VHH binders against Rho GTPase-activating protein conundrum (conu). Designs and how they scored, part 11

Target 1, 207 residues: Rho GTPase-activating protein conundrum (conu), of Drosophila melanogaster (Fruit fly) (q8t0g4r359to565)
Amino acid sequence: VSINALIRRDQQVTGTDSSLVPLFLEKLIGELLRRGSREEGLLRIGGHKQKTELLYNELESTFYQNPDNLDNLFRTATVHELSSLLKRWLRELPQPLLTNELIQLFYQCHTLPSIDQMNALSILCHLLPPENRNTLRSLLSFFNIIINLKDINKMNVHNVATIMAPSMFPPRYIHPSDNNSIAEQVRMAAQCCRLTNILILRGEKLF
Short names: E, the ipSAE of ESMFold2; O, the ipSAE of OpenDDE; V2, 0.75 times the mean of E and O plus 0.25 times the DockQ between their complexes.

## First folded at step 10 (VHH; framework vhh_8h63_2)

Design m4 (from j4 with D105Y; at its last look DockQ between E and O 0.08; V2 from the best seeds 0.00; counts 0 for: pae E 10.8 > 2, grease 29.4 > 24.2, SAP .791 > .668, placed apart)
Fold by OpenDDE, look of step 10:
Structure m4 (fold): chain B 207 residues (1-207), chain A 119 residues (1-119)
Amino acid sequence: as target 1 above (207 residues)
Amino acid sequence: ELQLVESGGGLVQAGGSLTVSCAASGSIFSIYAMGWSRQAPGKERELVAGIDLGGDTYYADTVKGRFTISRDNAKNTLYLQMNSLKPEDTAMYYCARDEYSWGYYFDYWGQGTQVTVSG
């Protein structure tokens, strides 16, 4: 389900004054923050595989259902299952969070000098559809909250960037054409990680 | 230091099932994403499946719905359950560390285990 579709559904329930962030994501992030922000290895540690799968499927099946049911669903899940859900949702979006139109441009920012990367990324963030932009903004805010608690949860910016980079730059959009080139794979992966790091590090300043 | 040893390969009929496993040395297995790749004769090695640090899984489109990757950290073992096998699944299957997760980079593969699916 696309971000836009989710938001449209949400607007039917909550009205037109939406944050343009999917309601389920707001609830998910909220739950993660409440229960998991101090949990060691949040985002890194996986939840029960089958439970996570059920959670994901339930999320998809309840797209048009009452948000109250979603609340109960999240409350009964572990924080690691919820974090797994987050990663899966992002990487399996029908369109990447950074959009088909802009994701390559986001990626190409790796070629820019460091001094220009932030500005370029900021511009691209502003070019995102409002729904995508606000969703990204919300996620980056969430990541920064987690990182600020790194002494407790052991998740620093590098850890979070490494974990989330594949979701920000899903393989189907960024993976090299030649998967046999180790050097290319390493470079590309590192670049995605670095860009994700910058996105997280800059956070609200991008917008 | 990480050593990977694949096993479980063999000959199977089309439509059959097979589980390959990968035994990993060391005590840090649980902190790495792991994956499977395969290489058929005359073809390039391709990603088959991966499982990240969070236990989330990803699959190549060609195997999605048929293959299941899993891991047992207590046993330092990676598994690939292959169902509904097809002749085109015939390949040497390699276990590898997925350093950056989601198949960005595989390394430390073993000698592989041969899977042959007869039509």
Scores: ipSAE 0.006, ipTM 0.235, lowest interface PAE 10.0, mean pLDDT 88
Fold by ESMFold2, look of step 10:
Structure m4 (fold): chain B 207 residues (1-207), chain A 119 residues (1-119)
Amino acid sequence: as target 1 above (207 residues)
Amino acid sequence: ELQLVESGGGLVQAGGSLTVSCAASGSIFSIYAMGWSRQAPGKERELVAGIDLGGDTYYADTVKGRFTISRDNAKNTLYLQMNSLKPEDTAMYYCARDEYSWGYYFDYWGQGTQVTVSG
């Protein structure tokens, strides 16, 4: 389910004004901050794969439509399962967070000089649909809270960028799967990590 | 086609050391985050250690300080050095791949190698 569809459904179910961020994501981030912000290896340490799969399927089938039950669902999972759920959700979006229209432009910023990269990324953030822009802003804010606690959780900006880059730049939108281009895939992964690092470091300044 | 073959398991006394290795066949080994999981009899499989594309490592609390994960991309081999082994470490140890390169979300395992700690 797309970000826009989730936000429309949230408004219909709750009858309240929308922050233009999916309600389940706000609740998921809230739970991750409450239980996990001081947990060593948050985002990096994985949850049980089968349980994460079940949680994602339950979200898709039931809990997007009834957000009141989300708190109960999340309390049955470890913070590492919830962080895996976040990454899974970003990967499984019908189009990427950075949109089909803009994701290649985001990626191509790696070809620019460093000062121009920051400016270009900010421009692209302003070009995102409001729902995608506010969701990205919320996500980057969450990452920066985690990074501010790195002395406790051991997740510095490089760690978070490396872990989250495949969710921010899903490989299927950036390069074809092709074992004959291993060197290119490694280079593209490194560039996506660097771009994600810049997005996190700029944070609110992008918007 | 990626294939993961674990080896190096065996019987060891408590307090001893053992290295298990995972030979990967396939040209894509260096693109993936890799790790080790284990499954003791009657227990659920658990993550033991992971190593991401940048070389950052992470460990389950139960093995931290005792186990070391490493990779040799030239040999397409993943290692787990296990020191100060305890009977609780007895399990089948599986080499694992993370298709999404997240560093810990493993979706493919080898057949495993048995590690038994007596004592």
Scores: ipSAE 0.000, ipTM 0.173, lowest interface PAE 10.8, mean pLDDT 81
ESMFold2 (binder alone), look of step 10: mean pLDDT 78; pTM 0.795

## First folded at step 11 (VHH)

Design n1 (from j4 with Y100E; framework vhh_8h63_2; at its last look DockQ between E and O 0.54; V2 from the best seeds 0.00; counts 0 for: pae E 5.8 > 2, unsure alone 64.0 < 65)
Fold by ESMFold2, look of step 11:
Structure n1 (fold): chain B 207 residues (1-207), chain A 119 residues (1-119)
Amino acid sequence: as target 1 above (207 residues)
Amino acid sequence: ELQLVESGGGLVQAGGSLTVSCAASGSIFSIYAMGWSRQAPGKERELVAGIDLGGDTYYADTVKGRFTISRDNAKNTLYLQMNSLKPEDTAMYYCARDEESWGYDFDYWGQGTQVTVSG
């Protein structure tokens, strides 16, 4: 289910003003912060794979329409299973968070000098649809809260960027030919990590 | 196809050292996070050490300062050097990789190699 579909359903269910961030994601981030922000290796350490799969299938089958049940569902899982769920949700979106239209432009910022990369990424963030932009902002804020606690959870900005890069830049949208050499795939992965690092470090400055 | 083959296990005296190896095939070895997990009899499998695509390492508290993970991309081989071994380190050691992510969400495992520490 797409970000737009989730937000339309949220508005229907709650009847309230929308933050333009899916309620599912807000609740997931909230639980990760409450239970996991001080856990060593949060985001990096994976949960039980079968449990994460069951969680994802349950959410997709119900179209996320039971927000109150989300709290109950999340409490059955460890924080590491919830981390895996976040990463899977981002990878499995019908359109990537950075959109079909813009994701290659986000990626191509790696070709620019460093000062121009920061400016170009900010421009691209402003070009995102409001829902995608606010969801990205929320995610970057979450990552920075984790990084601010790195002395406890041992997750610095480089760690978070490396772990989250394939969720932010899913490879299927970055490797269009499927015939890329191994060297090219390694290079592309490294650039996605660098770009994710810049997005996290700039944080609110992008918006 | 992904295949992981561990080797180098054995019986070691407490305080001794051992290096276990994992030969990997069928994947882009250099781009993926890899790691070592262990399972003692009657216990859950636990993550021991990991190394991500950037070369950053992670170690469980129980092995920090004693174990070293490394990889050789030219040989497609992952290593775990284990020093100052204790009887509590006795376990089957598994090499692991996650095809879907660059984190330690492991779902591919080798056969395991037994490490037994006597004291």
Scores: ipSAE 0.113, ipTM 0.559, lowest interface PAE 5.8, mean pLDDT 84
Fold by OpenDDE, look of step 11:
Structure n1 (fold): chain B 207 residues (1-207), chain A 119 residues (1-119)
Amino acid sequence: as target 1 above (207 residues)
Amino acid sequence: ELQLVESGGGLVQAGGSLTVSCAASGSIFSIYAMGWSRQAPGKERELVAGIDLGGDTYYADTVKGRFTISRDNAKNTLYLQMNSLKPEDTAMYYCARDEESWGYDFDYWGQGTQVTVSG
């Protein structure tokens, strides 16, 4: 389900949701912060695969039928299952968070000098659909909260960026200059990681 | 394509030591973050240890201080040194990699190597 569709459904259920962030994501981030912000390896460590799968399917099938059940669903899940859910959700979006139209432009920012990258990324963030932009903003805020606790949870900006880069820049939407070159694939992956790092570091300054 | 082949498992007395190895073949860059999971009879598979490209390590509380994960990039080999082994460490040990997020959300495993610790 697209972010836009989720927002529309949320508005239908709640009547007045102006955050333009999917309700389940707000709840998910909230739970992760509440229970997982101090957990070692948050976002890095995966949850039990079968349980995560069940959680994902339950979310897709029942969330809008009974929104109140989501709180209980999340409370009964481990923080690593919840973080796995977050990553999976981002990867499973019908289009990437950074959108089909803009994700290549986001990626191409790696070719810009450092002094220009932040400005370029900021412009692109403003070109995002409002729901995508607000969702990105919320995620970056969440990541920075986690990173601020790096002494406890052992997750610094590099760790978080590395872990989240594939979700921010799904490989199926980012193509190297040569698909047959391992070196190009490695470089591409590294660029995605660096860009994700910049996005996280800049945070609210992008918007 | 990435292949993971574990070795080094066996029978060991409680208090003993054992080193299991994992030979990785295929895409070298896919060995950014590697780890070990284990599955004991009647239990769920659990993360034992992880190591990222930067050398940062993670250990489950049950093995912390006893197990050491390491890697040799020149040999494309992952190691797990297990000291002070306990009967509860008995399990099939799997070399693992994160397919999607370059972390320890493992979803790719080898065939495993059996470690049995007698009391």
Scores: ipSAE 0.529, ipTM 0.799, lowest interface PAE 0.9, mean pLDDT 92
ESMFold2 (binder alone), look of step 11: mean pLDDT 78; pTM 0.787

Design n2 (from j4 with S101T; framework vhh_8h63_2; at its last look DockQ between E and O 0.68; V2 from the best seeds 0.00; counts 0 for: pae E 6.9 > 2)
Fold by ESMFold2, look of step 11:
Structure n2 (fold): chain B 207 residues (1-207), chain A 119 residues (1-119)
Amino acid sequence: as target 1 above (207 residues)
Amino acid sequence: ELQLVESGGGLVQAGGSLTVSCAASGSIFSIYAMGWSRQAPGKERELVAGIDLGGDTYYADTVKGRFTISRDNAKNTLYLQMNSLKPEDTAMYYCARDEYTWGYDFDYWGQGTQVTVSG
């Protein structure tokens, strides 16, 4: 289910004026922060694969139930299963968070001198549809809270960027010059990691 | 075509040491987070140790201080050095990686290598 569909569903179910961030995601991030911000390896350590699969299928089958039901569902999962759910949700979106229209431009920022990369990324963030922009903002804020606790959870900015890069820049949407080359795949992965690192470090300054 | 082949398992006395290896072929070894999971009879599979792209490591509390994970990117080989082995470490040890997220959301590719620790 798309970000737009989730937000429209949220508006119908809650009647609340929208933050333009899927309520499912706000609840998931909240639980990850509450239970997981002090857990070693949060985001990096995955949950039990079959349990994560069942959790994801339950959410998709029920069209991401109302907020109170989400709290109950999340209580049955470990923080590592919830972390895996976040990564899977981002990967399985019908359109990537950075949109079909803009994701290649986000990626191509790697070709710019470092001084220009920050400005270009900020411009692209402002060009995102409001729902995607606010969702990205919420995710980057979450990552920075985790990183601020790195002395406890052992997750520094490079750890988070490395882990989250394939969710931010799903490889199927990135078109390297030779997608059959191992060297090109390694280069693409490194570039996506660096771009994700910049996005996290800039955080609120992008918006 | 990715293949993960574990080796080096065997029988060892309590207090002894053993190194298991995982040879990877096919796709990019150095870009993936890799790890070792184990499964004792009747138990759920558990993550034992992991190593990410940058070389940072993770260890389960039950093995911390006794086990060391490492990788040799030139040989596409992952290692788990196990010291001060206990009978509770008896399990099938599986080499693992995650195809999509570069985290420890492993999909567990190998056939495993048996480690048996007698008491």
Scores: ipSAE 0.039, ipTM 0.503, lowest interface PAE 6.9, mean pLDDT 83
Fold by OpenDDE, look of step 11:
Structure n2 (fold): chain B 207 residues (1-207), chain A 119 residues (1-119)
Amino acid sequence: as target 1 above (207 residues)
Amino acid sequence: ELQLVESGGGLVQAGGSLTVSCAASGSIFSIYAMGWSRQAPGKERELVAGIDLGGDTYYADTVKGRFTISRDNAKNTLYLQMNSLKPEDTAMYYCARDEYTWGYDFDYWGQGTQVTVSG
């Protein structure tokens, strides 16, 4: 389900949605922060695959039929299952968080000098649909909260960026110049990590 | 094609030691975080240990201080040294790798190697 569709459904259920962030994501981030922000390896450590699969399917199929059940669903899941759910959700969006129109432009920012990268990324963030922009903003805020606790959870900005880069830049939307070159694939992955790092580091300043 | 092949499992007495190994092929071993998971009868598969590209390690609380994960990139081999083994360590041990990230959200496993600890 697309972010836009989720927002519409949320509005139907709640009557209002001023944040333009999917309700389930707000709850998910909230739970992760509440229970997992101090856990070693948060976002890095994966949850049980079958449990994560069940969570994802439940979210996709039944969440809006019984929104009140989501709290119980998340409460009974481990923080690592929830973080796996977050990554999977982002990667499997029908349109990437950074959108079909803009994700390549986001990626191409790696070619810009450092002094221009932030400005370019900021412009692109402002070009995002409001729901995508606000969702990105919320995620970056979440990541920075985690990173601020790096002495406890061992997740610094580089770690978080590395882990989340494939969710921010799903491979199916980012193509190397040579699909048959392992070296090119590695470089592309590294570039995505660096861009994700910049996005996280700049955080609220992008908006 | 990625292949992970575990070896070294067996029967060991409680308090004993055992080293399991994983031979990885079909990928650039050195650019991936690797780990070990295990599954005991009637239990869920669980992360035992992970090692990232920088050599940082993670251990489950149940094995911390007893198990040591290491890697030899020249040999494309992952190791798990298990000391002070307990009957509750009895499980199928799987070598594991992440699909996209350098984390421990593993997507690939080998066939596993059985470790049995007798009381």
Scores: ipSAE 0.423, ipTM 0.738, lowest interface PAE 1.6, mean pLDDT 91
ESMFold2 (binder alone), look of step 11: mean pLDDT 78; pTM 0.791

Design n3 (from j4 with S101N; framework vhh_8h63_2; at its last look DockQ between E and O 0.58; V2 from the best seeds 0.00; counts 0 for: pae E 10.8 > 2, grease 24.6 > 24.2)
Fold by OpenDDE, look of step 11:
Structure n3 (fold): chain B 207 residues (1-207), chain A 119 residues (1-119)
Amino acid sequence: as target 1 above (207 residues)
Amino acid sequence: ELQLVESGGGLVQAGGSLTVSCAASGSIFSIYAMGWSRQAPGKERELVAGIDLGGDTYYADTVKGRFTISRDNAKNTLYLQMNSLKPEDTAMYYCARDEYNWGYDFDYWGQGTQVTVSG
């Protein structure tokens, strides 16, 4: 389900204007912050695959039928299962968070001088659909909260960027300059990681 | 392109030990969770062991206490030390990579290496 569709469903359920961030994501991030922000290896440690799969399916099938059940669903899950759920959700979006239209432009920012990268990324963030932009902002805020606790949870900006880069820049949407070059593919992955790092570091300043 | 190449399989007596290795190339090894799966004749492929970016490990109940998964990021190599092998451990063992680091949901696989344990 697209972010836009989720927002529309949320509006129908709540009867009020939303923050343009999917309600389940707000709840998920909230739970992760409450229970997991101080956990070593948050986002790095994978949750139980089958359990995470069950959570994802339950979320898709029943959340909008009974939103109040989501809290109970999340409470019964480990923080690593919940973080895996977050990554799973991002991966399973019908289009990437950075959108089909803009994700290549986001990626191409790696070619810009450092002094221009932030401005370019900021412009692109403003070109995102409002729901995508707000969702991205929310996620970056979440990541920065985690990183601020790196002395406890051992998750610095590089670690978080490395882990989340595939979700921000899914390989199926990112194309190297030379598809036949192994070296280029490796560089591409590294560049995605660096861009994700920049996005996280800049955080709210992008918007 | 990413390549995963397993080695070290073979025939071993019950109670014996064997180490299989997986050489990864064409990608950044250290940023991905890795794992081993196996497929025995007439059975579905099953997760055997996993190791994430931080070195935390997962083991299936059937191999817990007997198998040890490890990685050498400098060598881009994944290992599976198998001790106290049993005939039921006979299978094709596959090296795998989790591109999204999500609970060992593997995206890439090697060709496999055959492990046969005689009773």
Scores: ipSAE 0.032, ipTM 0.485, lowest interface PAE 3.0, mean pLDDT 90
Fold by ESMFold2, look of step 11:
Structure n3 (fold): chain B 207 residues (1-207), chain A 119 residues (1-119)
Amino acid sequence: as target 1 above (207 residues)
Amino acid sequence: ELQLVESGGGLVQAGGSLTVSCAASGSIFSIYAMGWSRQAPGKERELVAGIDLGGDTYYADTVKGRFTISRDNAKNTLYLQMNSLKPEDTAMYYCARDEYNWGYDFDYWGQGTQVTVSG
């Protein structure tokens, strides 16, 4: 289900104004920060596969019928399972976070000089639908909190960017051909990592 | 197209050692989480060992201390050194890729190489 659909469902179920960020994501990030910001390898270490799948399925069932149970659901999981849930959710979006319409433009920023990349990425962030923009902003803020605690959790900006780049720039939207050479795949992955690094480092300055 | 080709399997006596390897073509696995899973006859496939984007390793409790995963980026090859082998280690061993670093939720697999431990 799309980010916009989740936000509309949040408004209907809770009867409150929306921050334009899905409620479950706000709660998930909150729990990751509360329990996980000082855990070594947060985001990098994966949760158990079957548990993560169970969490995702329960999220859909309980949230769409009973959103008040989100906190209880998350308490039953390790922070690494919650981290895997975040990546699973980004994978399962009907369109990427950066949208079908803009993701190629985000990627093509790699062709610009570094100073121009920063400005171009900021412009593209402002062109995102408000829900996608606020969700991206929330994610980048979360990543920066983790990175600020790198002496404890061992997650520097390069680690986070490398791990999260495939979720930010899913290959199927960047490289529609599945017969690309190894060299091209390496170049594309490296550029996506660099762009993700810039997005994280700029953070609030993008908005 | 990505191709993962495992080799090095065979018959080995309990307590012995064996190295299996996985040669990759069509993609570079040094920028993905990679790993080994195994499947005994009539059983579900289970994760054995993994190596993530940063080079950190994971091992299932059943093999920790006995198995070592490594990779050689110059050769685009993944290895699993298996020591102190037990009959319970008998399985088809598969090389695998986890493109999104889902905690070794693999999205591509090789054909496998058979490891049989007698005794």
Scores: ipSAE 0.000, ipTM 0.286, lowest interface PAE 10.8, mean pLDDT 82
ESMFold2 (binder alone), look of step 11: mean pLDDT 80; pTM 0.808

Design n4 (framework vhh_podentamig1; at its last look DockQ between E and O 0.02; V2 from the best seeds 0.00; counts 0 for: pae O 10.9 > 2, unsure alone 64.6 < 65, grease 25.5 > 24.2, SAP .733 > .668, placed apart)
Fold by OpenDDE, look of step 11:
Structure n4 (fold): chain B 207 residues (1-207), chain A 118 residues (1-118)
Amino acid sequence: as target 1 above (207 residues)
Amino acid sequence: EVQLVESGGGLVQPGRSLTLSCAASGSIFSIYAYGWYRQAPGKQRELVAGIDLGDTYYADSVKGRFTISRDNAKNSIYLQMNSLRPEDTALYYCARDEYSWGYDFDYWGQGTQVTVSS
């Protein structure tokens, strides 16, 4: 389900104005912050695969039928299962968070001089649909909160960027210069990591 | 691990100038914020100046006298210290921030000694 569709559903279910961030994501991030912000290896450590799968399926099938039940579902899940859910949700969006139209432009920012990357990324963030922009903003805020606790949870900006880069830049939407070159694929992955790092570090300043 | 190496410290008379340099290891120098701290004998370490992408911060005690700058091509930051005073005497540290620009720096150099004395 697209972010836009989720927002519309949220509005329908709640009958209130939306923050333009999917309700389930707000709940998910909230739970991760409450329970997981101080957990060593948060976002890095994978959750139980089967349980994560069940959680994902439950979210897809029943969330809008009974939103209150999702709170309980999240509460009973481990923080690593919840973080796995987050990563999976981002990667399996019908279009990437950075959108089909803009994700390549985001990626191509790696070709710019470092001093220009911030401005370029900021411009692109402003070009995002409001729901995507707000969702990105929320995620970046979440990541920075985690990183601020790196002395405890051992998750610095590089670690978080490395882990989240595939979700921010799903490989199926990013095209290397040579699809048959392992070296190019590795370089692409590294570039995505660096861009993710920049996005996280700049955080609120992007918007 | 990121390595920061300070240089440029020394003994100078009051009113003189010094330029401190900090060379940072790593390939993505430009995406981070950096800063200079100092610690005088018997005092706590204090932030002197910080720099992000063009944004700068200065402690009130050095504002108007010190200038922090960066050279991304050289992976270096600098602290131009003018109109030095005896109270500027301290061990000066270079630091890098990996947080959301809160000037809570994570990496430190070993420091360079600045002594201002007649």
Scores: ipSAE 0.009, ipTM 0.249, lowest interface PAE 10.9, mean pLDDT 88
Fold by ESMFold2, look of step 11:
Structure n4 (fold): chain B 207 residues (1-207), chain A 118 residues (1-118)
Amino acid sequence: as target 1 above (207 residues)
Amino acid sequence: EVQLVESGGGLVQPGRSLTLSCAASGSIFSIYAYGWYRQAPGKQRELVAGIDLGDTYYADSVKGRFTISRDNAKNSIYLQMNSLRPEDTALYYCARDEYSWGYDFDYWGQGTQVTVSS
C-alpha cells in the first residue's frame, strides 16, 4: 500500500485532518523510540525473520486500517522485530519514498561537489509530494533522536546511514539485477550510504 | 541460490586461536551484511559478531578476542578467534542477509564445531 493511500485511509478512519504522515509509521516510530531508543544496536540488530514477515503480511492484508489494532499488534513484537518491519516497509512500498520520478536524481547527487550535493538534495526534498516529504522528514527526525543517544545505543550517524541506505535507496530502483558486477554494487552501496548520511546530518535543514 | 559453507572449526586448547571461514554464494545486495552466531548445547543461538559496510559488531563476551573480517573478492567472511576459552565451545554458524544490509539474517550454514578443552 502506497503512502498516499495510507494517508487517505487514515483520515477516513480517524476523522481528523492529516499530518501527511501515515499513522502506521507514526505509531511504529513512537514504539521504537519508547522501547528501543536506549537499546544497544537498535536498527542494526534484526528481529526474528518469520515474525517480521508475519507482521508485514498482516498489516498489508488489512490495509493498516485501525490505530488501536496497531498498538495491540506492535505489543506482540520485540523492538528488533519492529525495526526490521520499518526497513521492510520502506523497501516494499509500491513507489519508493523518494518517488519513481525523483529517486534517480537523488542518487545522481553523488556526482556533484559536496556543497552542491547538500543544495541539490534540499531542492529535491522540496520537490517531493507533500506526503513523501513529510514522511521523509519524520524518518530523519527519528534517526537523529537515535543518534543523539549514541553513547547508550551505540548507533552513530555512520551506523544509521549504512543500515538504512538500502531502505532509502532500494537497490531495484538504482541498480537493476541484470547488471551483476559486484564491484559496481559495492560502489553504488557506498554512494547510497554517503547520500543517506548527508540527509540525516542535514535533517531539518533540508526542509 | 544462496549457499553458506563454514570451515575451520576443531578441537583446540584454551588460550589458542582458530580462524573460521565462510564462503558465500552471491546475490546482488547480500554481500554487505554477515554475522557469526554460536549455539552451545542446550542454549539459545547468539550473535557473536557482525559486519556490514565499513563497521563491525561484537558481543561483549568476545570483544577484544574475536575479529570479524571480509574479503569481497572471494565473497568470504572470517572470524579470527584468539585467547579461546572453554566457554567459547559451540557450533558456529555463518549467516547472511538476502533482503537488507542490516543484521536481518535469513540464510544459515550447517555450522562448524569449535571445542575448547584441555
Scores: ipSAE 0.020, ipTM 0.449, lowest interface PAE 6.8, mean pLDDT 82
ESMFold2 (binder alone), look of step 11: mean pLDDT 79; pTM 0.800

